VH-VL binders against UPF0166 protein aq_448. Designs and how they scored, part 14

Target 1, 96 residues: UPF0166 protein aq_448, of Aquifex aeolicus (o66756)
Amino acid sequence: MKEVLMRIYSSKEENLEDYINKLFEGGIRGAVVLQGIAGFGKGREFHSEEIEVLSYELPVVIEVVEDREKLLNFLKENRETFKNCYITFERVKVWE

## First folded at step 5 (VH-VL)

Design b05 (framework fv_gevokizumab)
Fold by ESMFold2-Fast, scan of step 5:
Structure b05 (fold): chain C 96 residues (1-96), chain A 122 residues (1-122), chain B 107 residues (1-107)
Amino acid sequence: as target 1 above (96 residues)
Amino acid sequence: QVQLQESGPGLVKPSQTLSLTCSFSGFSLSTSGVGVGWIRQPSGKGLEWLAHIDWDDDKSYNPSLKSRLTISKDTSKNQVSLKITSVTAADTAVYFCARDYYDFWSGYFDYWGQGTLVTVSS
Amino acid sequence: DIQMTQSTSSLSASVGDRVTITCRASQSISSYLSWYQQKPGKAVKLLIYDASSLQSGVPSRFSGSGSGTDYTLTISSLQQEDFATYFCQQSYSYPWTFGQGTKLEIK
């Protein structure tokens, strides 16, 4: 089994709820959503908010740790949902 | 620009280990989304996928042959090797290596080697 | 494993003909299908990937279509150099599997 950390990068134009629902329905063991506080995407428009006020409009990263082949099959089955997302993979070791 | 070339023993005896090498140029196995696979074709039959290795050293094997197959890469030499143990006459085939493009949205072999014939006979 | 079946092992045709080769998967493969051309003594060539995308350098007379379980390769006007064996392949799940091949022969 080869475990990987998959990060799905989302912008204000993406449907975060749909991504999370697909991951849940696909039997992925867990996902964590991280909220960005500043950044810019392919359009290069800078996004930021006051420190005490965060917005769902700012960059969001969905992190998943799962078996690589399972994630590959999940992404293939949900190609239309994820095909335009910026997705990265990193090999990890899980301490249990 | 992209080229792959197989090399093998031509003739190998039953029960021996068959070693094949794929030498390539025009791309790197350090490039994300790129891998190399092995496919074989027995005389008069169709194509059978054997094994794959990709940019991050992840390996996949055809389950029907997995116990006999070992795939490895040497990125410094631009080579991918496949070993098949305990060969029999059923392993007589032309063996191809091919560049395997796979990025989660697509999967295909875009460039193939010429193939190398391996005959298993005493 | 996903089984790939081509409707015929051989077809006879003449230069100028419209030729259709079909491929069926035992389950839906969501357009993760490629078509290859094989000539004796030559490297196998990719013609079509993702069911309908034409590989760079491949003549426009080749086209692919289909979805789900049923896929088709079409040659709109057969040329002399097109007499070859054609294979479909699914890359939806491991192990990747090929059709048995369709040999296109001179009529």
Scores: ipSAE 0.012, ipTM 0.660, lowest interface PAE 8.7, mean pLDDT 83

Design b06 (from a4 with heavy chain R99H S100R P109S; framework fv_gevokizumab)
Fold by ESMFold2-Fast, scan of step 5:
Structure b06 (fold): chain C 96 residues (1-96), chain A 123 residues (1-123), chain B 107 residues (1-107)
Amino acid sequence: as target 1 above (96 residues)
Amino acid sequence: QVQLQESGPGLVKPSQTLSLTCSFSGFSLSTSGVGVGWIRQPSGKGLEWLAHIDWDDDKSYNPSLKSRLTISKDTSKNQVSLKITSVTAADTAVYFCAHRYYDFWSGYSFDYWGQGTLVTVSS
Amino acid sequence: DIQMTQSTSSLSASVGDRVTITCRASQSISSYLSWYQQKPGKAVKLLIYDASSLQSGVPSRFSGSGSGTDYTLTISSLQQEDFATYFCQQSYSYPWTFGQGTKLEIK
């Protein structure tokens, strides 16, 4: 039972539907999409001008909690789909 | 330089508990990504993975043997131990311990191995 | 469990030969495959990880290839020190499993 939290960072301009469909088809238990409201990233431009304008340019985060080995196998099989995403991992404790 | 060395009883009687110790140097089990596993090889046969333990105390066991296996670490002594309960002649094998590094993007490989210790179950 | 089958348990070759050892998984393992060399009296040595990545310190005459279920270890020009038993291993799914081994012998 080795569980991890995976965060996939993607631009609002990316096709989030493809990412979500791949996760669903791969048998991942669940995924949640979160929208950032301010931040900076590659290029180091701080995005904080207007909410209506910023939402188009700010990243979204897809959060997944799943077994570590299952998630690694999923990512290896779907390398092409996720190759340009910034992805982080963190061990988590799940209340059973 | 990464080095691992197994130690065990050499001879064990059926139904007893087999205790093995892996002593290592050149790395720390406190280092993120590092783990140590146990693999065995009966005479003239192939390799069988038994268990491993990672830097974060995550433990994985071969499901066919899980009820008989306990893996533990003593990070301060640079040791990993494996216990196998209720041994039979089928547990006669050379037992190896090996270092591994966990990468989220790639599979686990055992990159440095000990020389192995022979355990015979008889009598 | 995933079964790993090496096509031959022994293979005879001469120094200078190109040698190919094959490994087949009972299901796709997505390149989660390692190759090991075992010599009597010496520690087991990792040669290849992730199907095709050469381990640091391993001579360039060793190479790995393959995907899905079929994988190959190649020694481009066999040297005297290469006579050993070679094992493949999958790390795609627990329990991790090894092939039965291919013993490379002097012809």
Scores: ipSAE 0.016, ipTM 0.677, lowest interface PAE 7.4, mean pLDDT 83

Design b13 (from a4 with heavy chain S100L P109A Y112I; framework fv_gevokizumab)
Fold by ESMFold2-Fast, scan of step 5:
Structure b13 (fold): chain C 96 residues (1-96), chain A 123 residues (1-123), chain B 107 residues (1-107)
Amino acid sequence: as target 1 above (96 residues)
Amino acid sequence: QVQLQESGPGLVKPSQTLSLTCSFSGFSLSTSGVGVGWIRQPSGKGLEWLAHIDWDDDKSYNPSLKSRLTISKDTSKNQVSLKITSVTAADTAVYFCARLYYDFWSGYAFDIWGQGTLVTVSS
Amino acid sequence: DIQMTQSTSSLSASVGDRVTITCRASQSISSYLSWYQQKPGKAVKLLIYDASSLQSGVPSRFSGSGSGTDYTLTISSLQQEDFATYFCQQSYSYPWTFGQGTKLEIK
């Protein structure tokens, strides 16, 4: 349990800047933000008039590779900031 | 042929400090991926992880007990020690030391254990 | 803290039986789980690490499986020497915690 890939799932309009600032302040070595550029959903359309669509929020994923214990301690110290995020962990090997 | 052997006082009075020593052979605590931890078991009850120390001198403590615990190593003597302050009857248990093995892919496990040493806290 | 719950504190079985012991974590532990065997008067023995990896020297009748929150230790053909207490342990988050133990008794 040394290095893990942590993914933080959030919407583009949620507190992305605050998440990044917290990671930086917590001494995390780096974070990469990935944004969904396409999605698949059902819309409704009138032939002679376009229906106003609900606001389209693009999900973002913040990816971090860091020591597992450091990330878990970081999350515990910042639980209020990340309480509404979906967070996953995966073991990784860094190629050198 | 990895071996670990616990030693302790057997009997300790309430409020005193309990000192335990784990003496080992067949491996080095200077080897990357190797550590030693302490686990205890009260009579007829389950196992409780207390603390461990690894090859980099990184120490981890059970938060419920951390104010009372101190783990240290002496790599030249092949020993790891644990001190528990302000003991009470609740600290009566068999105390085990075990080798902690870490692998990047598989994580941590206690792969070889000592026989345990019984410590009774009573007046 | 992560609570580790084994479905039963004891179970009875006969030599030759297929035995399963289940361990449930209160949250996902990403397969950072070990299984240990404890016999009276003997050192505790590591059987399985990383949820499904068999420790060297452990008989192949032992196997581990599971992911997320649910994990199982299986003994495919129980032998006389397998009557013991079995513990699961998570090493995903501090404090590391053990299940309460399942005592496997002869019936």
Scores: ipSAE 0.000, ipTM 0.606, lowest interface PAE 11.5, mean pLDDT 84

Design b14 (framework fv_gevokizumab)
Fold by ESMFold2-Fast, scan of step 5:
Structure b14 (fold): chain C 96 residues (1-96), chain A 124 residues (1-124), chain B 107 residues (1-107)
Amino acid sequence: as target 1 above (96 residues)
Amino acid sequence: QVQLQESGPGLVKPSQTLSLTCSFSGFSLSTSGVGVGWIRQPSGKGLEWLAHIDWDDDKSYNPSLKSRLTISKDTSKNQVSLKITSVTAADTAVYFCAHSPYYDFWSGYYFDYWGQGTLVTVSS
Amino acid sequence: DIQMTQSTSSLSASVGDRVTITCRASQSISSYLSWYQQKPGKAVKLLIYDASSLQSGVPSRFSGSGSGTDYTLTISSLQQEDFATYFCQQSYSYPWTFGQGTKLEIK
């Protein structure tokens, strides 16, 4: 099995609950949501949790560790849901 | 400009091995995401995908022909080759090689530039 | 294997007609579909990829649509050079498979 760390970059406003539900229904072992506290991109406004108490635009990252082929098949099956997400893969070593 | 050109024997006897070469220019098979496929077309019939090779030497074969097919690349010569063993009259077809861009996972594979095709006739 | 079926093997049309060619997959292919044009004695040309994306250099009269299992290639105003055979192809699962082709013939 080749394990990868998949990161899905999103915001709370972008159907976060639907993403998590799809991963759960797809039999993915687990997912962790990390919330950014500040961030910006080129030409964008600066976002911070302290500044945006009512904003849902703070960055979140969904992290998944799973077999590479299983994740690629999951994403193909759910292309319409995830195609607009910025997604990265990193090969990881899992100590077992 | 992307260009591909097939070369083959023209005529092959039954039971022999058919060897085809695709020579290309305008791209490198060292470029991440790029691949080359082989497709054939018997006279008056449709297209049949045979094999595909990616920049990372990942190879895929049509399961109906897998035991008879070998695809390989020579990146320094800008060539991709296909071998078909134990040919029969059913292997008579025009053989095409085609470029496959892989801009990202979401785009899937498609063949944006094709060679002219080379006719292979299997007969005694 | 995913079977790709084009509803008609041949279709007669006149210059200026709106022509529709249909392709159906035996299972959902999530828009991993391309359309190709083949003219006698010439290289095969890509027209549409990802179901609806027009390949650079292809005339705007060509368009693709569809999702799931059902896909359509439309030529909005048929030109003389468009009389050719058209194939759909899925790249959702290996082996990649093509439709049987639809030949556009002069009416």
Scores: ipSAE 0.016, ipTM 0.655, lowest interface PAE 6.8, mean pLDDT 83

Design b15 (framework fv_gevokizumab)
Fold by ESMFold2-Fast, scan of step 5:
Structure b15 (fold): chain C 96 residues (1-96), chain A 124 residues (1-124), chain B 107 residues (1-107)
Amino acid sequence: as target 1 above (96 residues)
Amino acid sequence: QVQLQESGPGLVKPSQTLSLTCSFSGFSLSTSGVGVGWIRQPSGKGLEWLAHIDWDDDKSYNPSLKSRLTISKDTSKNQVSLKITSVTAADTAVYFCARGEYYDFWSGYLFDYWGQGTLVTVSS
Amino acid sequence: DIQMTQSTSSLSASVGDRVTITCRASQSISSYLSWYQQKPGKAVKLLIYDASSLQSGVPSRFSGSGSGTDYTLTISSLQQEDFATYFCQQSYSYPWTFGQGTKLEIK
């Protein structure tokens, strides 16, 4: 009934194939995987010479746009697969 | 403290519209994860979920009754109302309102505080 | 719709007894199960959520267990105030459904 952007944050790259396969099997329209390549947090210090190290510490993010209730039901059905992931929902409007 | 109190007509004739009001205190329907639902119980029988309305004004209805149900909220009065059209003897029940909440993403939807219930009898 | 079946509509027990109430879902509900207590003249009370998590303020003699389709509520040592009707509820999928209830009665 409402379109949302769901982001699944995971520190476990080894599980990406399982996450993607579950989404595909659940009839989700599409998913993309993003890999963090750099970042900074509190204090706002960033050192480019250490980017290679930071990239291994940053999470992977799976982005999905889908009907909210369909995603909630999908996550419930696959609770054991996704329960250790940090998950966010944002309201979106899809423009063709 | 969280409190909910139902009010209704007590007696309704078949084919009329039943209107119920839930008045609550101790929480806000503007709080993320919070909603109010309606559950009914015919005499000597189990509980049946009817509808709920959540903090972001999303409304959910029991599919078996959806065409007859309308749920609404009045945030300024701390009230949630339910209308049931075209009532029959099968709608005779005690009607409860309850606070619904997701404690976290994985907890499921919980009815953690309930009203006392209001009896509605549908008779000719 | 997911049907919730409690193994019996009534149980007779004595104070001090260990009591187990069973709830079965017609399909897996992945631990999206809550237990409620209902007494005449009192508000319905949430006891257990997420199959095994004890609600704040509920006595530790209450516990929940189970997974998939089969769930149980246990009262380790029944007290006088525990004579009530108990309902399970699934929140796995709409519509939310309840079991028919199990009434605990004095022997």
Scores: ipSAE 0.030, ipTM 0.686, lowest interface PAE 5.5, mean pLDDT 83

Design b16 (framework fv_gevokizumab)
Fold by ESMFold2-Fast, scan of step 5:
Structure b16 (fold): chain C 96 residues (1-96), chain A 124 residues (1-124), chain B 107 residues (1-107)
Amino acid sequence: as target 1 above (96 residues)
Amino acid sequence: QVQLQESGPGLVKPSQTLSLTCSFSGFSLSTSGVGVGWIRQPSGKGLEWLAHIDWDDDKSYNPSLKSRLTISKDTSKNQVSLKITSVTAADTAVYFCAHIGYDFWSGYDYFDYWGQGTLVTVSS
Amino acid sequence: DIQMTQSTSSLSASVGDRVTITCRASQSISSYLSWYQQKPGKAVKLLIYDASSLQSGVPSRFSGSGSGTDYTLTISSLQQEDFATYFCQQSYSYPWTFGQGTKLEIK
C-alpha cells in the first residue's frame, strides 16, 4: 500500500461542501479542512474581526491521506468536480 | 529530448528468465509525475501492457502475468528493468518501453514517448 | 477487464480523404482514452490523449472526440505519411488495454 498526502487548494468556500461530500461518498478515510490561518497562527488569540475575515476570504486547503491508487481512481471518477482545483501529492509514511 | 532504448537477449530458451533493460535520457525517474512502462507486441498482433513503475517506486502489473513479472528501476543509471520468468513461445514479441505522462488534475495516464522496441524470440 | 474494440481491422483511403477510426469500450471510461500511430518497423507515436487533446508536435489534421464508451479519431485530410496502424487505449482502470488496431491502407 503506498500512502500519499493530497492537498486540494481552493479559493472558493462555496465549493467546499461539494468537495467534502464527494470525498465521503468515495470512501476516503478522512479529510481535514485548513483555513489559511497557518501563517498568522503564532498567537494564542485572534480578534473577532480577524477570525471573521479568515473564515470568509482566505484560501482553504483540504488534506487527505490515502492509498495512492485509491486516490487516483477517486479523482478519475470525480474529474469534473475537481478539474479546476490546484492539487498536490506527497508521499508520506503512516504510523500503524 | 526524451529518448528510450530497449535492450534484450534476442533469443531465450523456454523455461528461462527473460531480462530486459530500458535505458533513457531527457528525464529523471526521481521527478514527481514520471513513470516508465513496458508494452509488448507479438508479430502481427496488438499491443499488451505489461507493467510500469513510477518516481515513488510504485509498481503496477498486468494481473494475467503478475506472478511472472518483476519491474525495477536504477535511478542513478537512468534504467528500468523487467524480468519475465518461465518463458514460453507465447512470450515471443517485440518489447517496448515508454515514458508515462501523468496529469493529476484530469487523472489520465498515457505513453507519450516510446523506444524502438527489441525483438525477443523464445525458442530452443 | 475493459475490452477495447475498433470497428474495423483495416480500411482503405486515398491522400486527401477524410478518415474516421472508431473505438468502443465495454464500459464507460470517462474520456481516459489515448490514440497511437504505429508505422511498420517504427516506434509507436502518441497522437491524442484525454480523448481530444492533441499531443505536442502532432499535425492539426488529427483530432479526437467522444465520451462514455464511444470514441473517434479523425484525420481531416489524409497525407502520404499517415498510412499506418492506429490503436486506441484506455487508462481508466487496470489492466490498461488497447484496441486491436486499424490498419490504414492505400486505396
Scores: ipSAE 0.006, ipTM 0.638, lowest interface PAE 9.4, mean pLDDT 83

Design b17 (framework fv_gevokizumab)
Fold by ESMFold2-Fast, scan of step 5:
Structure b17 (fold): chain C 96 residues (1-96), chain A 124 residues (1-124), chain B 107 residues (1-107)
Amino acid sequence: as target 1 above (96 residues)
Amino acid sequence: QVQLQESGPGLVKPSQTLSLTCSFSGFSLSTSGVGVGWIRQPSGKGLEWLAHIDWDDDKSYNPSLKSRLTISKDTSKNQVSLKITSVTAADTAVYFCARSYYDFWSGSDAFDIWGQGTLVTVSS
Amino acid sequence: DIQMTQSTSSLSASVGDRVTITCRASQSISSYLSWYQQKPGKAVKLLIYDASSLQSGVPSRFSGSGSGTDYTLTISSLQQEDFATYFCQQSYSYPWTFGQGTKLEIK
């Protein structure tokens, strides 16, 4: 059994609802949506005067913990929906 | 260039412990996704996976042999070792070590580079 | 344990033939399947991983297909250097298991 943490990165304006619906439809056990509060990207400097604009553009991250096989098959079946997303994976151990 | 080379005793007596070493170059076993496994092949027979160790020191063993197997790594020497206790004639085989790479998109722990193999004969 | 069965232990063919080697798993392995080539006196080579992905450096005449329990390795136009033994392997669950091998022999 191998479990992984998958993070799907999307902006506030992205089709978040479609991503969530696909995960639900694919039988994924659960997904958590996290909202970035502050950060930097443009100019590679954190500047308070740009916070209002940056907060609107900050990534939403969808976190999923699931069996690797199930996640890989889900992504293969939904390749077009997720192919342009910035997605990261890491192996995790779940406290059980 | 990635290379793996097995070394072993060549001949070992029944009931003794067989010690094998895999020496590698061209990669690091501290790199995320990288592992090394041991596979054996008795003369005229198929391949049998024995054990695997990966970058996070996660060890896996073939359940049929688990009580007899110990896999370990020495990252400073670029070596992975396998010990098999209480050997019998059934352990006579060519022993291979091979690198595996976990690619999440492929989802497979394929053995992409193999050593040449080292023959071990168990005989009195 | 997942048993991997190759439909034949030996197969005879001629240079230029289209050759198909089949592998069946005792349960679904969700495309966690690799194909290897073994020649006498040479290191084992990975040909295909994840059922259908061609390993870098492997000639394009090799291809893999299949899903679930049934997988196929195809050599579209057999070359002299392709006479070897071919093994499938599942990495879906431990213990990882290999097929018994299919020896491709000259006709």
Scores: ipSAE 0.014, ipTM 0.626, lowest interface PAE 7.3, mean pLDDT 83

Design b18 (framework fv_gevokizumab)
Fold by ESMFold2-Fast, scan of step 5:
Structure b18 (fold): chain C 96 residues (1-96), chain A 125 residues (1-125), chain B 107 residues (1-107)
Amino acid sequence: as target 1 above (96 residues)
Amino acid sequence: QVQLQESGPGLVKPSQTLSLTCSFSGFSLSTSGVGVGWIRQPSGKGLEWLAHIDWDDDKSYNPSLKSRLTISKDTSKNQVSLKITSVTAADTAVYFCARTPDYDFWSGYSYFDYWGQGTLVTVSS
Amino acid sequence: DIQMTQSTSSLSASVGDRVTITCRASQSISSYLSWYQQKPGKAVKLLIYDASSLQSGVPSRFSGSGSGTDYTLTISSLQQEDFATYFCQQSYSYPWTFGQGTKLEIK
């Protein structure tokens, strides 16, 4: 089994309940929601040489640890639901 | 000039372990993105994907047979092997190995661009 | 598992005909579809990948199209060497699955 940590970065808090419900319905073992308290992000408009601006909107992050193939299949089946999310993966080793 | 060649026992008794070897040339499993999979075809039936292994030793199995399958590679010998435990008459098929030229661990997407000729395995007492 | 259904198990045609073989997925597969040709005594040959991309070395009379759940392989002018069995395959999700095959027969 290849376990991975998936982080879903959501720009729409209004959709958070739907994201969690889809993960539950998809048989994912568990999901944890984290709220950012400070950070830097992309602004709506860019000026001069700045690549990033300080963002008022902080990311809401959903963390999931699950088998890789299961997560890939889940995301492909639910692509419409997660289309506005930024999603990253890390390979992890679970302690037993 | 990519070539793959399967070899197997031809005949195996029920309950035994079936061991298959895929020997290839014209490419290396040390090349990033390259992989090899196994597909079988019972007489007069369709194709069934069994397992896949890539350059980084990432292994994937058909869930319906996962408990019975073990895929492995020997990069220095240009070989990929598949073992199937506890065989029955339902495992009688032609077994193919085939290359995936561009497999990405994270996307899970690929296709088989070159195939071996196939090796017939009959499970019979 | 995603089920791949080819509309017919066999199809009769004559040299020079325009032939279409169809494949339907039980759910949307976002164009992650390949077409293969199988002839007795020869290795299976990849014809099309990503629904519409022609594999290098494959004659231009072969083309693929489709999206969502419905995909088609077209042979614009059938040649004698094209009588074979054709399979579609989805790579959208694990396990990768194949259609049952369509045998293209003379006459």
Scores: ipSAE 0.015, ipTM 0.658, lowest interface PAE 7.3, mean pLDDT 84

Design b21 (from a4 with heavy chain Y101D P109Y F110M Y112V; framework fv_gevokizumab)
Fold by ESMFold2-Fast, scan of step 5:
Structure b21 (fold): chain C 96 residues (1-96), chain A 123 residues (1-123), chain B 107 residues (1-107)
Amino acid sequence: as target 1 above (96 residues)
Amino acid sequence: QVQLQESGPGLVKPSQTLSLTCSFSGFSLSTSGVGVGWIRQPSGKGLEWLAHIDWDDDKSYNPSLKSRLTISKDTSKNQVSLKITSVTAADTAVYFCARSDYDFWSGYYMDVWGQGTLVTVSS
Amino acid sequence: DIQMTQSTSSLSASVGDRVTITCRASQSISSYLSWYQQKPGKAVKLLIYDASSLQSGVPSRFSGSGSGTDYTLTISSLQQEDFATYFCQQSYSYPWTFGQGTKLEIK
């Protein structure tokens, strides 16, 4: 009943398949993966004027819209999988 | 220090609306993670959770009673109120309000409770 | 709804005893479990949250353990002031539900 947008931020691109499989197996309605083309954080330097081909380590964001309690329970049950991710929640209104 | 105190009519007639007020001090409902819930206990029986309101104005209700329940807050008075419509003898109980604390990983827990107020539904 | 069942509604013990109260959920509640103490004429008191976290101000003789569906409250050395009714409560999903309570009585 209380829908939220959950964003999972990760710098570990190799973990994406595991994250998506966990969400699917947990009965989450849907998830979208977005890959950033530039960014910085966590003591990392960012260069916005050019993106070098030799490094593809870019921010990854998984977006999910789901019931708040369902997402909280899912994350608690999968704590080890998601423990190193930055996760944000935002209340949203779904167009019905 | 954190304190909560319930107030109610003491006696209410069947079919009427029961109005309960929780007056609190020592905390703010605008603080992230803080909420207030209502719990009741009929004489000699167990505890039944009724409703909860969060710092975000998120409201949750016991589905068995949801059509009869309305929870609201009045920030200017430091109060949370609960209304129960169409009361019957089954609503006779001690009613408690409690502060809830919340974080993403630990979930909700009710850390400070009021002393309770007895409500009797009788003609 | 998730049903919370405590193994007994009453338990007799003596001061100094190690007391164990158990609580079972009808489905996994991922440690979203709290324990409360209720005494006549006193406010209900939170003892344990998140299955095993001791609430500030609660004596260290109280501890909680468990996971999944099975949870335990332990009082390592019972004191006179501990004779009370104890309730478990899940906050895993709405509606939040309580066990029926275990009344700890003097033996």
Scores: ipSAE 0.012, ipTM 0.657, lowest interface PAE 8.9, mean pLDDT 85

Design b24 (from a4 with heavy chain Y101V Y108D P109T; framework fv_gevokizumab)
Fold by ESMFold2-Fast, scan of step 5:
Structure b24 (fold): chain C 96 residues (1-96), chain A 123 residues (1-123), chain B 107 residues (1-107)
Amino acid sequence: as target 1 above (96 residues)
Amino acid sequence: QVQLQESGPGLVKPSQTLSLTCSFSGFSLSTSGVGVGWIRQPSGKGLEWLAHIDWDDDKSYNPSLKSRLTISKDTSKNQVSLKITSVTAADTAVYFCARSVYDFWSGDTFDYWGQGTLVTVSS
Amino acid sequence: DIQMTQSTSSLSASVGDRVTITCRASQSISSYLSWYQQKPGKAVKLLIYDASSLQSGVPSRFSGSGSGTDYTLTISSLQQEDFATYFCQQSYSYPWTFGQGTKLEIK
């Protein structure tokens, strides 16, 4: 079994504290929060001159590296908290 | 579509090295999430996992046999090889290779198997 | 090492029967469990993965259930072609381990 990199994508800053508290309560070894500073989605440019001025919808990504089984169980136990999150998983190799 | 075929000696003498080759088609070991494992089965007994190699060249071995096992791949030839050193009568078994696919939710699953190759260890 | 124990090494049944084969892990494997079918002289076939997901091409009479340490393979209406040996396997932790197998025989 290998470690897994889990990324939790959030579209709302207000949920961040709840996500971090749940990860801490679940015994996850650590979490890093990254802030997107620029980007656009598929289909069309999501920002315009006016939207850029008024929008505070900055994407945040919580990155966790942990044992796959532990992360799966954590997410199942905390389904209500994370059910609306976009979450991706990637198998990673760690140094030693 | 997906096919795996084992090849090896029919008979090996005790103390020698057993070399097995798995030749496959219908998939690539360069594809993320794909791997190949070796499993053996002595006559009338259960299955024993031996070794695994995946798309990123990560190798795993059964700890009970680790010192005797070497798994390698040749992606250009669509082959995975296994070597077992210092064989004894206890290594007499049918040897299978199987494709594994990795998914976070289901882990590694052996979805297609070769038909197996019988190896007998005797003097 | 995680030990996988199937309740019986052999089981007798008749065509049309509902058959259940049970597998127990020595510790929780969180549904990282697969079921395989082996017929004499044929390649081993994957039937169920992720404890309850049916592999493509496998008849719907096969189903898997369970969680934690206890898992079951069910054949809802046994067919003649289903007389075979069935193995469970955990992929939760290295080394990956198989149950000893349950041979399904004609009653």
Scores: ipSAE 0.041, ipTM 0.688, lowest interface PAE 5.5, mean pLDDT 84

